VH-VL binders against Uncharacterized protein 5. Designs and how they scored, part 1

No score or structure here was measured in a lab: all are predicted.

Target 1, 153 residues: Uncharacterized protein 5, of Haliotis asinina (Donkey's ear abalone) (Ass's ear abalone) (p86728)
Amino acid sequence: SNLQCKIAGGGELIPIRTPEYRAWVPLGEVGLNVSDSKVLIFAARSCFGAHILLQNNAEDFKNAVYEIVIGGMKNTRSGIRQCVGCKFDEWVKDKALNCRFFNYFWISWCGDEVWVGHGYRPPHNRILRYKYENQPVINAASVRSESDTYWAL
Structure headers, positions and changes below count from the first letter of each chain, unless a header shows other numbers; Kabat numbers aren't used for antibody chains.
F is the ipSAE of ESMFold2-Fast. E and O are both the ipSAE of ESMFold2, at different seeds. Each is the mean of both directions, binder to target and target to binder. V2 is 0.75 times the mean of E and O plus 0.25 times the DockQ between their complexes.
[cut] stands for letters that were removed.
The coordinates of atoms that the task and the answers printed are left out; those that the model quotes come from them. Centres of patches stay.

## First folded at step 1 (VH-VL)

Design c1 (framework fv_cixutumumab)
Fold by ESMFold2-Fast, scan of step 1:
Structure c1 (fold): chain C 153 residues (1-153), chain A 124 residues (1-124), chain B 108 residues (1-108)
Amino acid sequence: as target 1 above (153 residues)
Amino acid sequence: EVQLVQSGAEVKKPGSSVKVSCKASGGTFSSYAISWVRQAPGQGLEWMGGIIPIFGTANYAQKFQGRVTITADKSTSTAYMELSSLRSEDTAVYYCARDYYDSSGYEYYYMDVWGKGTTVTVSS
Amino acid sequence: SSELTQDPAVSVALGQTVRITCQGDSLRSYYATWYQQKPGQAPILVIYGKNNRPSGIPDRFSGSSSGNTASLTITGAQAEDEADYYCNSRDSSGNHVVFGGGTKLTVL
C-alpha cells in the first residue's frame, strides 16, 4: 500500500542457500516468479556480499537491468549498478548483513526508479535510489553471494 | 588528474629481488585499488596481482604466488611490488594501475590510470 | 582452457569499420575491458562494462558482447587508432584478472 505495486511471492518465504562465488540461482527455478511484480521483500543471513540480479531475460545473467549488492566489500557497502561487477552507480556505507542472524531487505522497481531499503515495510528505511533512463522491463530475478548465504525469499 | 609515478629502471642478477614503487598523486589513494601488470619484450600484458589499501588486502595471480609481495603505505600514498628469485624470464616493463574493484573488495575489473612503467632487466 | 583469446593481427582501411574480438568462457559471466597501447607507452582504457567510454575516448569506439565473445568496434578508423588492443576480464574463479594476447591493428 505504501507503494502501489505488487509484491513478489504473495504467500510464504522460500528458503534458498547460495555458496561463495557460484552460479546465479534464478528465483523462477525455486518457485518465485517476479514477472508480474514490482517489489521483492527478502531476508538474508550472510557475513558479506548478497547479490540480487534484476533481469529482462531470465537466461541472461550478464546483461541484466540491475545488480543490487547488499553488504559488499566485506559488509561495508550496499549499492546499485547497471552491470555485474561494475563500479556502483549509487552506494552507501552500510553494515547490512550479519553472519549469525537474518536481516530483512526490500527492493522496489515500481515506476521508473529502483529503490532499496532495510526491513519489510517498503518504502520505509530506504537506503538507495537510482533512475535508469529507458529502463528495460524486469521479468526475472536471480541471487548469488560472495560468502555462504542463507536466504528467505 | 590522478597520476601514478613509478620508480626508475633496475638491472638485477638472477636469484636477486626487485622492489618497484608506485606513488599516487593528485587524488585520494584509499578510494581505489592498485594493480600490477607486466609486459615482457614483444609480449602481451600479464596481471601479477593487486592491493586494496583501505583493507590491506592483496591478491596474486597463481603464477606469481609465493614470489610476489604487494604492499601499500597509506601515509605516503605509495604501493610496492616486490618480486623475488628473479629469472631472465622476469625481464619486462612493470606497470602499476589504478583499479576499480568490485563491491566484494577482492575482484578487480578496470584500470583507468596507468603509471609509465618501470623497466626491470635480469641478466648475468 | 579458460584463457582469453584474441587474433594476433587485423587490418582496416582508413575510414572503414573494424571489429576486434576476445573469446573465453569467463565472458559468459563478466564483461570484457578494452585497452589501447601504442609503442613505448602504457596502455589506456578504451571501453569498460557493457559499453562505457572514459572521458576523452572518441565515440567511434564501442563494445558489445554475446555468449563467450566480446568485441571492440571502431567505426571510421583513423590513422591514430593504429595500436595494440588488449581485452581483459576475470578468470574462471572470478577472483583474478586475465588479459587476452593482444591484437595489433594496422590502419592502411
Scores: ipSAE 0.208, ipTM 0.714, lowest interface PAE 4.5, mean pLDDT 86

Design c10 (framework fv_cixutumumab; at its last look DockQ between E and O 0.60; V2 from the best seeds 0.00; counts 0 for: pae O 9.8 > 2, unsure alone 74.0 < 75)
Fold by ESMFold2-Fast, scan of step 1:
Parts: C-alpha cells; sequence; structure tokens
Structure c10 (fold): chain C 153 residues (1-153), chain A 126 residues (1-126), chain B 108 residues (1-108)
C-alpha cells in the first residue's frame, strides 16, 4: 500500500554468512540496496549476536544512525542504540536467535521511529521501538555478528 | 577453550628493554583482540594497549605511547609487548588478555576480557 | 587521575550483603565489567555488560548500572569472596579501556 514504507530487496532473499567479529558486511556490496527502502525483512541462524547497522552513508561505520542487535549478550536481549557498541537506548529480554534454525525478523525506519519485530509480517510482533526526533536519512545498511551467523536478506 | 601462555619472569637493568610474549592455544587467534594490562606491586590494573592480529595495528594508552610496542605473529599465534627505556616504576606483573568483544572495523573495544594469561613478572633492578 | 572511581576498601560480615560501586561519566554510554583478583593470581571476569554473569560464577554475584554509577553486589558473602574488585569500561572517546582503582573487600 503506501510506497513510503517500501520493503528492501526483490523476490528472492540473498544468502550471506558472517563469522564472529570480522568486518561489517555492507548490504549494498552483496546486492541489497536499502537507499529507497524503509523496511528490511531478514532471517538469521545464529547462536547469538546478530548486528544490523543503519547508516546515513554506506562508507561511514563510525557515525551510524542506529546499531540494532538481535540476541545480544549471549542471546539474552535485543536492543537499539544510536552508536556502535554503546549502551542500548531501548532493549528487551529476548532469546531471539537459534543455533539450528533460521528465525525471521523485520526492521522498520518508516517515519521518525525505528521499530524491530519477530517474523516476516511488519508491523506484527513488534518487540522494540525508538523515536529519534529529526532522524538522519538512512541510505545504507551493513551486518556483522558476534558468532558464526547465516543470513537470508 | 582458549588459553594464553606467557613467557617467564625477567630481571632488567634501567634503560634497557623487555619483550614479553603471549601465545594463544585453541580457538582462532586472529579473530580476537589481545590486550596488555600491568600491575605494579600493591597497585591497581592499568591498561597499556591492545592489538588486532588480523590488521597488525595496535592501540596504546597515552601514558605508554612512544615507549610500548605491541605486535603479533599470526603464524605462531603469539602476541608481544615490548617496553623500552625501563625505569624502576616499570617493575610489575604484565598480563595479556583476550578481548572477546572487539569491533574490528572501527577499532573500538566493545566488551570484556574473558581469558587472561597468568602474568609475567618484570623486575627493573639497579 | 582516575576516570572511574572506586572506594579503596570495604568490609562485610560473613553471610551479609555488600555493594561495591564504580563511578564515571563514561558509564552513561558504555557498559561496566567487573573482575575479581586474589593475591598472586590473574583477574577473573565476574560480571560483564553491566549485569551479566559468566557461567561458573556463583549466583550471589550480580551487577547493576544507572546513570554514571555501576555496582557489583555480593549477597551472602563467603570467605572466598575476599579479594580486590576492579571495574572497567571505555574512556570518554570509546577507543581505550580504563580500570577503576580497585576495591579491597575484607570478609569479617
Amino acid sequence: as target 1 above (153 residues)
Amino acid sequence: EVQLVQSGAEVKKPGSSVKVSCKASGGTFSSYAISWVRQAPGQGLEWMGGIIPIFGTANYAQKFQGRVTITADKSTSTAYMELSSLRSEDTAVYYCARDSDYDILTGYYEGYMDVWGKGTTVTVSS
Amino acid sequence: SSELTQDPAVSVALGQTVRITCQGDSLRSYYATWYQQKPGQAPILVIYGDNNRPSGIPDRFSGSSSGNTASLTITGAQAEDEADYYCNSRDSSGNHVVFGGGTKLTVL
């Protein structure tokens, strides 16, 4: 319905893998451009620590708009922060990830809030929301993980 | 399970240099940062710096900049800390520790030191 | 100078509760980690990420953080808990690790 909240990607999910604490993997470099999108739906199979970076500039990893962590602190919480590696601005107890199975998640930055939820049907099953007045434009995204993680994006 | 094995005790003269080694066994050495922390007798813990073996780049506490050099040899899974121009106040136990949460791209430390070596005593004696 | 401040000493009676505090402005932005050190030994991680306990650490150890202050609490102190306790976090730049001065816990 409303194109302001366009979902990233096409008909097929892109498989990628991130080992523990290597480098951020820019989604644009693996064929997923989020610059015209407001929603990302993805799946991850991981024991813990799936990180998604929402960026104003694809080349700027230090001054990102948000870092979203799924199953952080050894798969005990998920959270949103306005800086990499700092304290969460919002978080929830959440055993989000599974070592053996893919779980689906969605992230929405439609409007002036960022929302995070379980599943593949936004806005259903929302677990986090954070409001950022005068939010910078999100033009790029990158992923990284604390443990060996398999993604479908 | 990762273990960090440090080199043996050293006795050095003022003005000399000391080089302490830290060998990692088990796990992937290059996936983690290695920090060096010292402790003078009866004093607290003091972070000296760290290195990410993959990049070969080190980060130093300001107090030690210019006197300390931290390096890594990936082929032997060994990190080194060399401290030059030794003074009596450098007498301390020197620990290496694995930082399990390090953001490799940005160089920022994100977490905690979960595995520690047993320490190397360095005595600077005149 | 210390960017993270701890009281140098605290005492607790056997079986009682003690709270060790760590204060610094960087704790508003970065997580606190706590280490236990006994004489002649390397430090042991007891709490990370403000309030998470590693496997193998007794459940009498807990952590909390609010504003610029982080705390380590030991409920039902045991004789073997007598040790120095250090907090650590990042400096204000986020680039370097800093330790508190340490708190010597005596169990009476």
Scores: ipSAE 0.265, ipTM 0.749, lowest interface PAE 4.3, mean pLDDT 86
Fold by ESMFold2 at other seeds, look of step 2:
Structure c10 (fold): chain C 153 residues (1-153), chain A 126 residues (1-126), chain B 108 residues (1-108)
Amino acid sequence: as target 1 above (153 residues)
Amino acid sequence: EVQLVQSGAEVKKPGSSVKVSCKASGGTFSSYAISWVRQAPGQGLEWMGGIIPIFGTANYAQKFQGRVTITADKSTSTAYMELSSLRSEDTAVYYCARDSDYDILTGYYEGYMDVWGKGTTVTVSS
Amino acid sequence: SSELTQDPAVSVALGQTVRITCQGDSLRSYYATWYQQKPGQAPILVIYGDNNRPSGIPDRFSGSSSGNTASLTITGAQAEDEADYYCNSRDSSGNHVVFGGGTKLTVL
């Protein structure tokens, strides 16, 4: 990879399970802190609807956030938005998830854009990029899902 | 393969209440929202409210706030809508529908109803 | 008046293209969904997320959204497309589900 920003974690991957339509799971509570990094690499095994929220503060689920949806709309679309539940600001057709296998993904807020890609080697296989005018500083992340999802973070 | 089975037709007097049931089969009940939508004769669709059974929370359209109660029983995979103080204008077909319409502080991601019950006719007459 | 406005009726000749529109300020922020309803039947989902077609819906149905207007387009209209069509979204606050008034499509 040739991103010159720090990758979150840097150790053994943390297993998490999110049942469908549950409350957000703050990653800080399971030992993953993103406060001094700009890249998150993770794996998910899911039928559809893996959601990652990047947050200014671990308690902020509304105001200063990015939401990344992998395999939304029943595994047909992935996208980026600055509020939970609002219209995507940028999206692509994407059958990203698999019910039986873990697939890898990465998210970067390095520089002045938010990037999303497949695999574990950013910036390779980028599927989304968007430049927000008012980018928050990201200090926390949370996950949830529309279907039963296994994460390795 | 997911079905929503609603209770049978009802005839009610003005001022009474009605409770309509919606039983889910062929899928996971607790994790999907259930919405209630009515349609008066010759009229359009009108959202009344909904519930996400696993969270136990209900959200109501402002027009029905105070008259409608929506509940869910996870053990029987059944949602209920009770409408009180019935008037003749409440004569309608009442549908339940499964959807991703979450009532969280910042709203829902996409919000659509992919499975509908066949409807329950409620007639309010003297 | 509804927060989402649809024309009450539209006609199309068999095999021609028709566009059914839905207008509302909330469509700038929230997705449009389209339902088809035939007499005596429950609605069925035909378009969600502005422009996604569920499995089993013919590809002659498509959706779009721009500004405060969402559209359902049927190319090559068939007799079985004769139905009422409802757009659906959120209200301006984002807290409540709203439907347009419906458009009766007649295929001539």
Scores: ipSAE 0.006, ipTM 0.597, lowest interface PAE 9.8, mean pLDDT 85
Fold by ESMFold2, look of step 2:
Structure c10 (fold): chain C 153 residues (1-153), chain A 126 residues (1-126), chain B 108 residues (1-108)
Amino acid sequence: as target 1 above (153 residues)
Amino acid sequence: EVQLVQSGAEVKKPGSSVKVSCKASGGTFSSYAISWVRQAPGQGLEWMGGIIPIFGTANYAQKFQGRVTITADKSTSTAYMELSSLRSEDTAVYYCARDSDYDILTGYYEGYMDVWGKGTTVTVSS
Amino acid sequence: SSELTQDPAVSVALGQTVRITCQGDSLRSYYATWYQQKPGQAPILVIYGDNNRPSGIPDRFSGSSSGNTASLTITGAQAEDEADYYCNSRDSSGNHVVFGGGTKLTVL
């Protein structure tokens, strides 16, 4: 079945570069607002460690609702966790990223679960699924990376 | 391949300071953290602190806060650990290690130490 | 004191299987890493992220983690596996690195 929630953004993709500093870049500050949507589709070109933080408050990076890691552990795992830097609550072995080419990914918080998948056609190619223990309100998102990463959001 | 080369053995008196160097080769110095770990004779490994060189900010184990200073010089790919007010119990081998996923900005640490120096013996003797 | 607890010594007969354990409440939230140290040498990484084996580490080494316990398993132990083994993770706050006390493995 199709995912029936609003996709963030629209029009031309927003290019973002996150250096290896691992600093969070709030997506609202670069013109991508997720407060009215439940799905994010994006592309990334990276060797490893692309991180997306789903937040209830754009200014709180320490008490995030969910962190999604694409190509963590040197591009060997992708996962979902409920705090920054903690053990994954749900993960798969996954060589998701490519140093030379953009790959597409999607994240959904539509309904009562967080889903993550490959490609640009959610819900196709879902790789991760995690049900909320306490359903949060997600109003913001931020990105960072462990390696020099180019995003199109 | 990445290698870490440490400075030579030191003999120090109580109350003095020691500064150990750790020079990296074979990779980008700024892409990983450098951690410092010591081992007293017959004892286990003890983490002292670490630094991500491009950020320049160090994080220290609480036991060593106030006595240890960790710095990095990006131009020479060298990290330094300085331990002050030395005591006899500071006699140990001091290792530097490259830490792949240390996140100094948030204070979270997920990484692992994949490359180790050979160690620097520091002897504190009266 | 160490927040990660290891048995101080374990023995295994040549060719047999041994498990080295590491216990601590922080292991519920943070990954375990394992290092091997032979006498007079620096430690080397043998397992990271609970169960990943770096290139060059023999297949007989494996890792696991459940609840507050992480384990390093050596299947078909060889004489060269005789060493000290340290588990490593974060403390309960998540801000600092901690090591277990180490386990001396003797291969008989």
Scores: ipSAE 0.007, ipTM 0.607, lowest interface PAE 9.0, mean pLDDT 85
ESMFold2 (binder alone), look of step 2: mean pLDDT 88; pTM 0.916

Design c11 (framework fv_cixutumumab)
Fold by ESMFold2-Fast, scan of step 1:
Structure c11 (fold): chain C 153 residues (1-153), chain A 119 residues (1-119), chain B 108 residues (1-108)
Amino acid sequence: as target 1 above (153 residues)
Amino acid sequence: EVQLVQSGAEVKKPGSSVKVSCKASGGTFSTYAISWVRQAPGQGLEWMGGIIPIFDTANYAQKFQGRVTITADKSTSTAYMELSSLRSEDTAVYYCARGYDEYWYFDLWGKGTTVTVSS
Amino acid sequence: SSELTQDPAVSVALGQTVRITCQGDSLRSYYATWYQQKPGQAPILVIYGKNNRPSGIPDRFSGSSSGNTASLTITGAQAEDEADYYCDSRDSSGYHVVFGGGTKLTVL
């Protein structure tokens, strides 16, 4: 019952595949607009390294609001950082991904904090939280991966 | 306040192995990546590989895979780089360097260990 | 391509501005990190991230990035800035560090 925070999408998950270390795939280009949303729920099947970029400007991949890494360093940690490839502002040990099965995750930027968790029931199973004073507006999102990854977004 | 202290210079014969150490004197050793970077005389910097001690996970540059082994001893806050089957072109200064988030940037460097492969 | 390309040498007059460049496809995804190395010494970190300086690095050093190119700018070069400058980034796998070939800066 989150009255203030709209979940992205219409309940139908969009299948996306990202091969290892290709260009960012903007979610707007594949039919998922996050510009009026505050929560993203998704599933990923991957051996390691699922990256979600939260952007103020859809064309700015390098200077994004957040890069969220699920199952980084060969599926040993997950973290939040305020730019692509920067030091994590928050991270946790986390064998988040699975090579054979889809796992669900959620990301919330509702209010003045970004939260990340396992599953599809925010705020249940939260693993990461970071407070960004005067957080820029998130108008776009993109995905990329370190290994061949199947997404449902 | 943290410093990386490396072992002393080595002179080795072709075909032998060398093991260089890098001891962190303070701070949080286990959660930082420790990388090994070498520099042959008059040449540029070359990344060999690194380890994150808390995960016991090592990654190697393709060129050195099968010949380099990087390990860490958390109890002594020491990382090691062992290079086998030494050749004259392995003559170089070997640096250890502290990185973040899987070798993101190197903010602290050891003073280097000179390894000379002679004859 | 994970290769990072730097010009081997550049010169600048004392007090003038110089820009050292690093090019490679990985720079579209990752910021370059810049190091200064003087003869007989270990490298020191100069710029990381978008444009961050470690404590002790003068504000005449700045970084910028656009597309596949990263630049280190020294505004008002001093004699002590004469050194080799290296960029690094990650290769296409994200797990390997790649250094540029280095640029020798001569301050005239």
Scores: ipSAE 0.007, ipTM 0.599, lowest interface PAE 9.1, mean pLDDT 85

Design c2 (framework fv_cixutumumab)
Fold by ESMFold2-Fast, scan of step 1:
Structure c2 (fold): chain C 153 residues (1-153), chain A 119 residues (1-119), chain B 108 residues (1-108)
Amino acid sequence: as target 1 above (153 residues)
Amino acid sequence: EVQLVQSGAEVKKPGSSVKVSCKASGGTFSSYAISWVRQAPGQGLEWMGGIIPIFGTANYAQKFQGRVTITADKSTSTAYMELSSLRSEDTAVYYCAREGDYGDYFDYWGKGTTVTVSS
Amino acid sequence: SSELTQDPAVSVALGQTVRITCQGDSLRSYYATWYQQKPGQAPILVIYGKNNRPSGIPDRFSGSSSGNTASLTITGAQAEDEADYYCNSRDSSGNHVVFGGGTKLTVL
């Protein structure tokens, strides 16, 4: 696939923090608009549970296109699901996060597939892939976490 | 095709600082992290730190925290490593190397810059 | 102490098989990477990931990993394989790079 699709943001990462809670932080509210983009590159420092929501509508947190979980189940799994809190459609064993240091990740929704990988050079080091025929348009993204998490987005 | 070209040898006095450059060609400079690895005479390889130019983010080995500064200039595709408060123990060959994804391997290396610290 | 431990020296007869090992707790979570260094030269990458060779590295070089131990195997050692071999990986924190002490291989 064409992973020359536009990367979100201007190349300079925006720092944000999500403390341990369940509320979503819309990326549009912190200055990152993903509506014309197909790739997100970010970093996170977290003990466990960094969640990224890809949404058709920024106000809809329940019927999102994808919830991507990095380092779920106390930093033992990462996975993709088509709704918040549902059974994973795809997952792998993955100690993705670190309490003391930032790790880098990328997410691509270029075409009819969502891909997730480690690092800052998509499509290298892909760990997850899920195909959604007639995927809804992704116009917004939000983040939340299960533990105190620092992001660079 | 990727080449990392380093600056020439340096002779420095104790207490001074040295700044070594590493110019990348052939690849997309901003998309890859650049690390600095040194080797004292007859000794092994020692990682000092690295930088991801697109983010301006640098990280350092604990031993060098506060003494090393790694920077990048995307307009010239050049990474720099500055080491301050030089001691004779800092005499070494300093390599720049391009990090693969995850930072788990170095796929291209510069030829090295010899830094000699003597009075 | 060192996070990654290598034997300082090993010898092998021409055409024979040698195994160089690297040991450390981080190897339970991260692959070791192997480099060859000849006198006066920069290191070159020989094995990365589970068992990947860069273009130009002979297929006599292979990597393996089990538990906290990673190994570089040279199946039919050649004279030109005489060099220092270094492993590296992530430290226990996952974000710093650490090198083993290096193994000097002599081909007899």
Scores: ipSAE 0.007, ipTM 0.559, lowest interface PAE 10.6, mean pLDDT 84

Design c5 (framework fv_cixutumumab)
Fold by ESMFold2-Fast, scan of step 1:
Structure c5 (fold): chain C 153 residues (1-153), chain A 119 residues (1-119), chain B 108 residues (1-108)
Amino acid sequence: as target 1 above (153 residues)
Amino acid sequence: EVQLVQSGAEVKKPGSSVKVSCKASGGTFSSYAISWVRQAPGQGLEWMGGIIPILGIANYAQKFQGRVTITADKSTSTAYMELSSLRSEDTAVYYCARDSYGEDAFDIWGKGTTVTVSS
Amino acid sequence: SSELTQDPAVSVALGQTVRITCQGDSLRSYYATWYQQKPGQAPILVIYGKNNRPSGIPDRFSGSSSGNTASLTITGAQAEDEADYYCNSRDSSGNHVVFGGGTKLTVL
């Protein structure tokens, strides 16, 4: 079965691009509000380094709840961390991304754990799970990438 | 339950083109990848390419680059595959298939369209 | 040259266990997906990922993988399991989907 929590967005995926920028792109600024949701499903075409930030406050990039990295370390690992650029709190060996082919991913913060998986049928193909006692409420999300990345969010 | 309905059989001459349609009914169309897979008589399955309709971007197998075009029309929930410069070796059943899991796991298939290329 | 290799044929006695294998270097990086195809019909997805079954697929079907080899196991073969079985995955570049050559299963 699905996680039974609300999925972000209205069913239509929003195409965006992050061409090697270092700045976070807030999803609220491109038309996707996650404040009433617990699941994000997206697709990415990228050589490496697709980053998703889950935030308590949309204006606060320092004290994020989670940074989720898909295809980090030159597309060799995916992981979860509680600070931008820190060591992963949880990671797996994962060639998740492709320069030419779009892959789908899902992130769930339904309940008291954050889960990450491949595909767009949560909870199928879960690759990462991390529990954060007294997890702050997630009200916003942002994306950035280490390489030219096309997203559908 | 979602289903994929394909257009009817075609008989074509060498050098012509064929365009096969695949209409999705039930469920969301735009967010799911649609692939085209063919099977020549007595042979195995061969992936030709796929499209994610929401992105409007298609990927093609190297063998078919330059001959195949895959498109989608969100308003009619229909995907198309056009193959040009037909040869007798293109005689096959052409399937459309949907990947509901996002990782090349094709869980929903059309019934197939037979394309015969002869002179 | 196929990126994924399957034996062309295998036989099993009714009620016994059979293993169908798929081999290729890309299977070190990507999971194999398995399909069943009967004459004149479209393929049916039977296993994806390590060992996931779509709704409606009997629990006698299971998947496994080790190194460059993926396997589909049918633990109590029934007459209706007689079919062609195909694996698919990505090629070594990660850019394209590739299918194995298929294995014809005969249930004796």
Scores: ipSAE 0.008, ipTM 0.545, lowest interface PAE 11.7, mean pLDDT 84

Design c6 (framework fv_cixutumumab)
Fold by ESMFold2-Fast, scan of step 1:
Structure c6 (fold): chain C 153 residues (1-153), chain A 122 residues (1-122), chain B 108 residues (1-108)
Amino acid sequence: as target 1 above (153 residues)
Amino acid sequence: EVQLVQSGAEVKKPGSSVKVSCKASGGTFSDYAISWVRQAPGQGLEWMGGIIPIFGTANYAQKFQGRVTITADKSTSTAYMELSSLRSEDTAVYYCASEYYYGSGDYYFDYWGKGTTVTVSS
Amino acid sequence: SSELTQDPAVSVALGQTVRITCQGDSLRSYYATWYQQKPGQAPILVIYGENNRPSGIPDRFSGSSSGNTASLTITGAQAEDEADYYCNSRDSSGNHVVFGGGTKLTVL
């Protein structure tokens, strides 16, 4: 079995870079519109701290629906939170990222749950899930990182 | 359903180079990360390096840095491994393998090519 | 070193249980993956992510880990299980893939 929701993008991944703690990079501005999608598959090469923001409004970076952190706390944890920089609502020990290799991840917001997993075949290798009662509609996504990060999105 | 088809056996002279190909089928080429693993006669498996075709970016084991080059051609869905300055110790079977990333920063090789025998002889 | 260490050979009687081990400091941080190789053939994946089997791998194969050691267990070994078994993982830096030296399993 697999997820029955639309995956963002058209099969080719878009390369981008985020330097440490710089401004959010809206995915819509680099050619990836998630407004009609429910699944994002991506790769990241990073020493630590790859952040994905799921947004109701593309202009709102503070009151996002979710911030998903891959390899947070110096690449020791991955987690989900309902606000930027808050305590994780769910997290796992996870040395998810690598300074020299690209690693693959997927995020699904199909239904009223957000799921996060390793690899490029959702829903396999799911590591996190969180249910948000009365979840706002997710219309946009952005990325940022704690360290110099190369993405394929 | 992924299949990796490798080029045929090669006999090379010491000091020359060899270029082995690995053609992927049964999916889009950009969905694969491809590694090269060799095995000398009677010896174990040794990772040489890999490539993520989306970027054309390769990463190499330290032992092979400076002698190995891994490339990919998206138009033909083919990955290549070129090894230079061949010596008798490079006589081995060379495998390509598709990589699947799973949790905790690890990879596993879910599909393997049949191997290409490279013999280095005088 | 961050090298993964395996015993070079082990034997088991038909129908009995055997445990093949892999030791290295990287296994404190990363899971071991196990491959089976028969003479003249490419390796095949038998266990990944500590204790997951790909489709087609018999349920007599299982994996476990504790500290710096990972183990592949074959419960009720069959003649067809005679092969070389390799573990692999990330090195301690997480930057490279490393293989153990391999264990030759003989089924008596």
Scores: ipSAE 0.007, ipTM 0.558, lowest interface PAE 9.7, mean pLDDT 84

Design c7 (framework fv_cixutumumab)
Fold by ESMFold2-Fast, scan of step 1:
Structure c7 (fold): chain C 153 residues (1-153), chain A 121 residues (1-121), chain B 108 residues (1-108)
Amino acid sequence: as target 1 above (153 residues)
Amino acid sequence: EVQLVQSGAEVKKPGSSVKVSCKASGGTFSSYAISWVRQAPGQGLEWMGGIIPIFGTANYAQKFQGRVTITADKSTSTAYMELSSLRSEDTAVYYCARDLSEYSSSWYDYWGKGTTVTVSS
Amino acid sequence: SSELTQDPAVSVALGQTVRITCQGDSLRSYYATWYQQKPGQAPILVIYGKNNRPSGIPDRFSGSSSGNTASLTITGAQAEDEADYYCNSRDSSDYHVVFGGGTKLTVL
């Protein structure tokens, strides 16, 4: 089945590129407002290290609610952590990304858990799930990557 | 959820070109890829290429490189496949299909009904 | 031609189990996807990813893989299962998606 929470975006996906180890790109600055949404569906083509930051405050990149890492550690694992660069709270061994093909991913913060999965059909192919007892409100999101990455968000 | 409607049958002469259309309805057109697959009479399925409309990026099977062009018009939610320098062996049914790629698999969940292209003199 | 190999034809008696196989080196790295095609119709997705069935596909269809081989199993074959079955996969070279040659299933 699909989640019944609002998906971010208004129909057309926004193409962006994040070069290796550059600053966070706030999704609000490229036209995607996540403040009234609970699900993000996106595509990425990358050799490794696609990072999504879920934030309470768009200006705060240090004390984020979650950093979600897709294909981290040179495309060997994906994980969820409650701050940038901290120890993963949950992770799986997975070669999630591909240098030559776009892969689809979804992130849901609908309800009282954050979920991450492969594909376009949440909650199908869920790979990560984490429950945060008193989860802060997620009002913004940003992306960054460890390698040259092409996104559709 | 998604419906793909293809253009009608074509009869072409050798050396000409054909352009087949695939109009998508339902779902978000730019949120998925469209692939083109052909099937000659009595033969198997053959992947020709695909396009990710949001990027305008197309990729092609090596066999068709230089003869096939795949494009998309986001304003009309329509993908196109143009095949040039037609030969008799290009007589086939041409399908468009929605491509929901995952990290380790490729699968097509909705298919158009196919467009018959006949190349004859 | 295809880099995925399928037997061109198999037969099964009504109510019996049949296994259709797909073989190729790309299957060591990528999952096979299976399609059913009946005469005059577009292919229908039957199995994808890690043995997933789309809505509307009967539970008698299942998928499996080991090494360079993927299999589609039909448990308790019905007359309506008579069709051509195709596998596809990403190959390990460049941006190539490849189909198997197809297997014609006859239900006796």
Scores: ipSAE 0.007, ipTM 0.564, lowest interface PAE 9.7, mean pLDDT 84

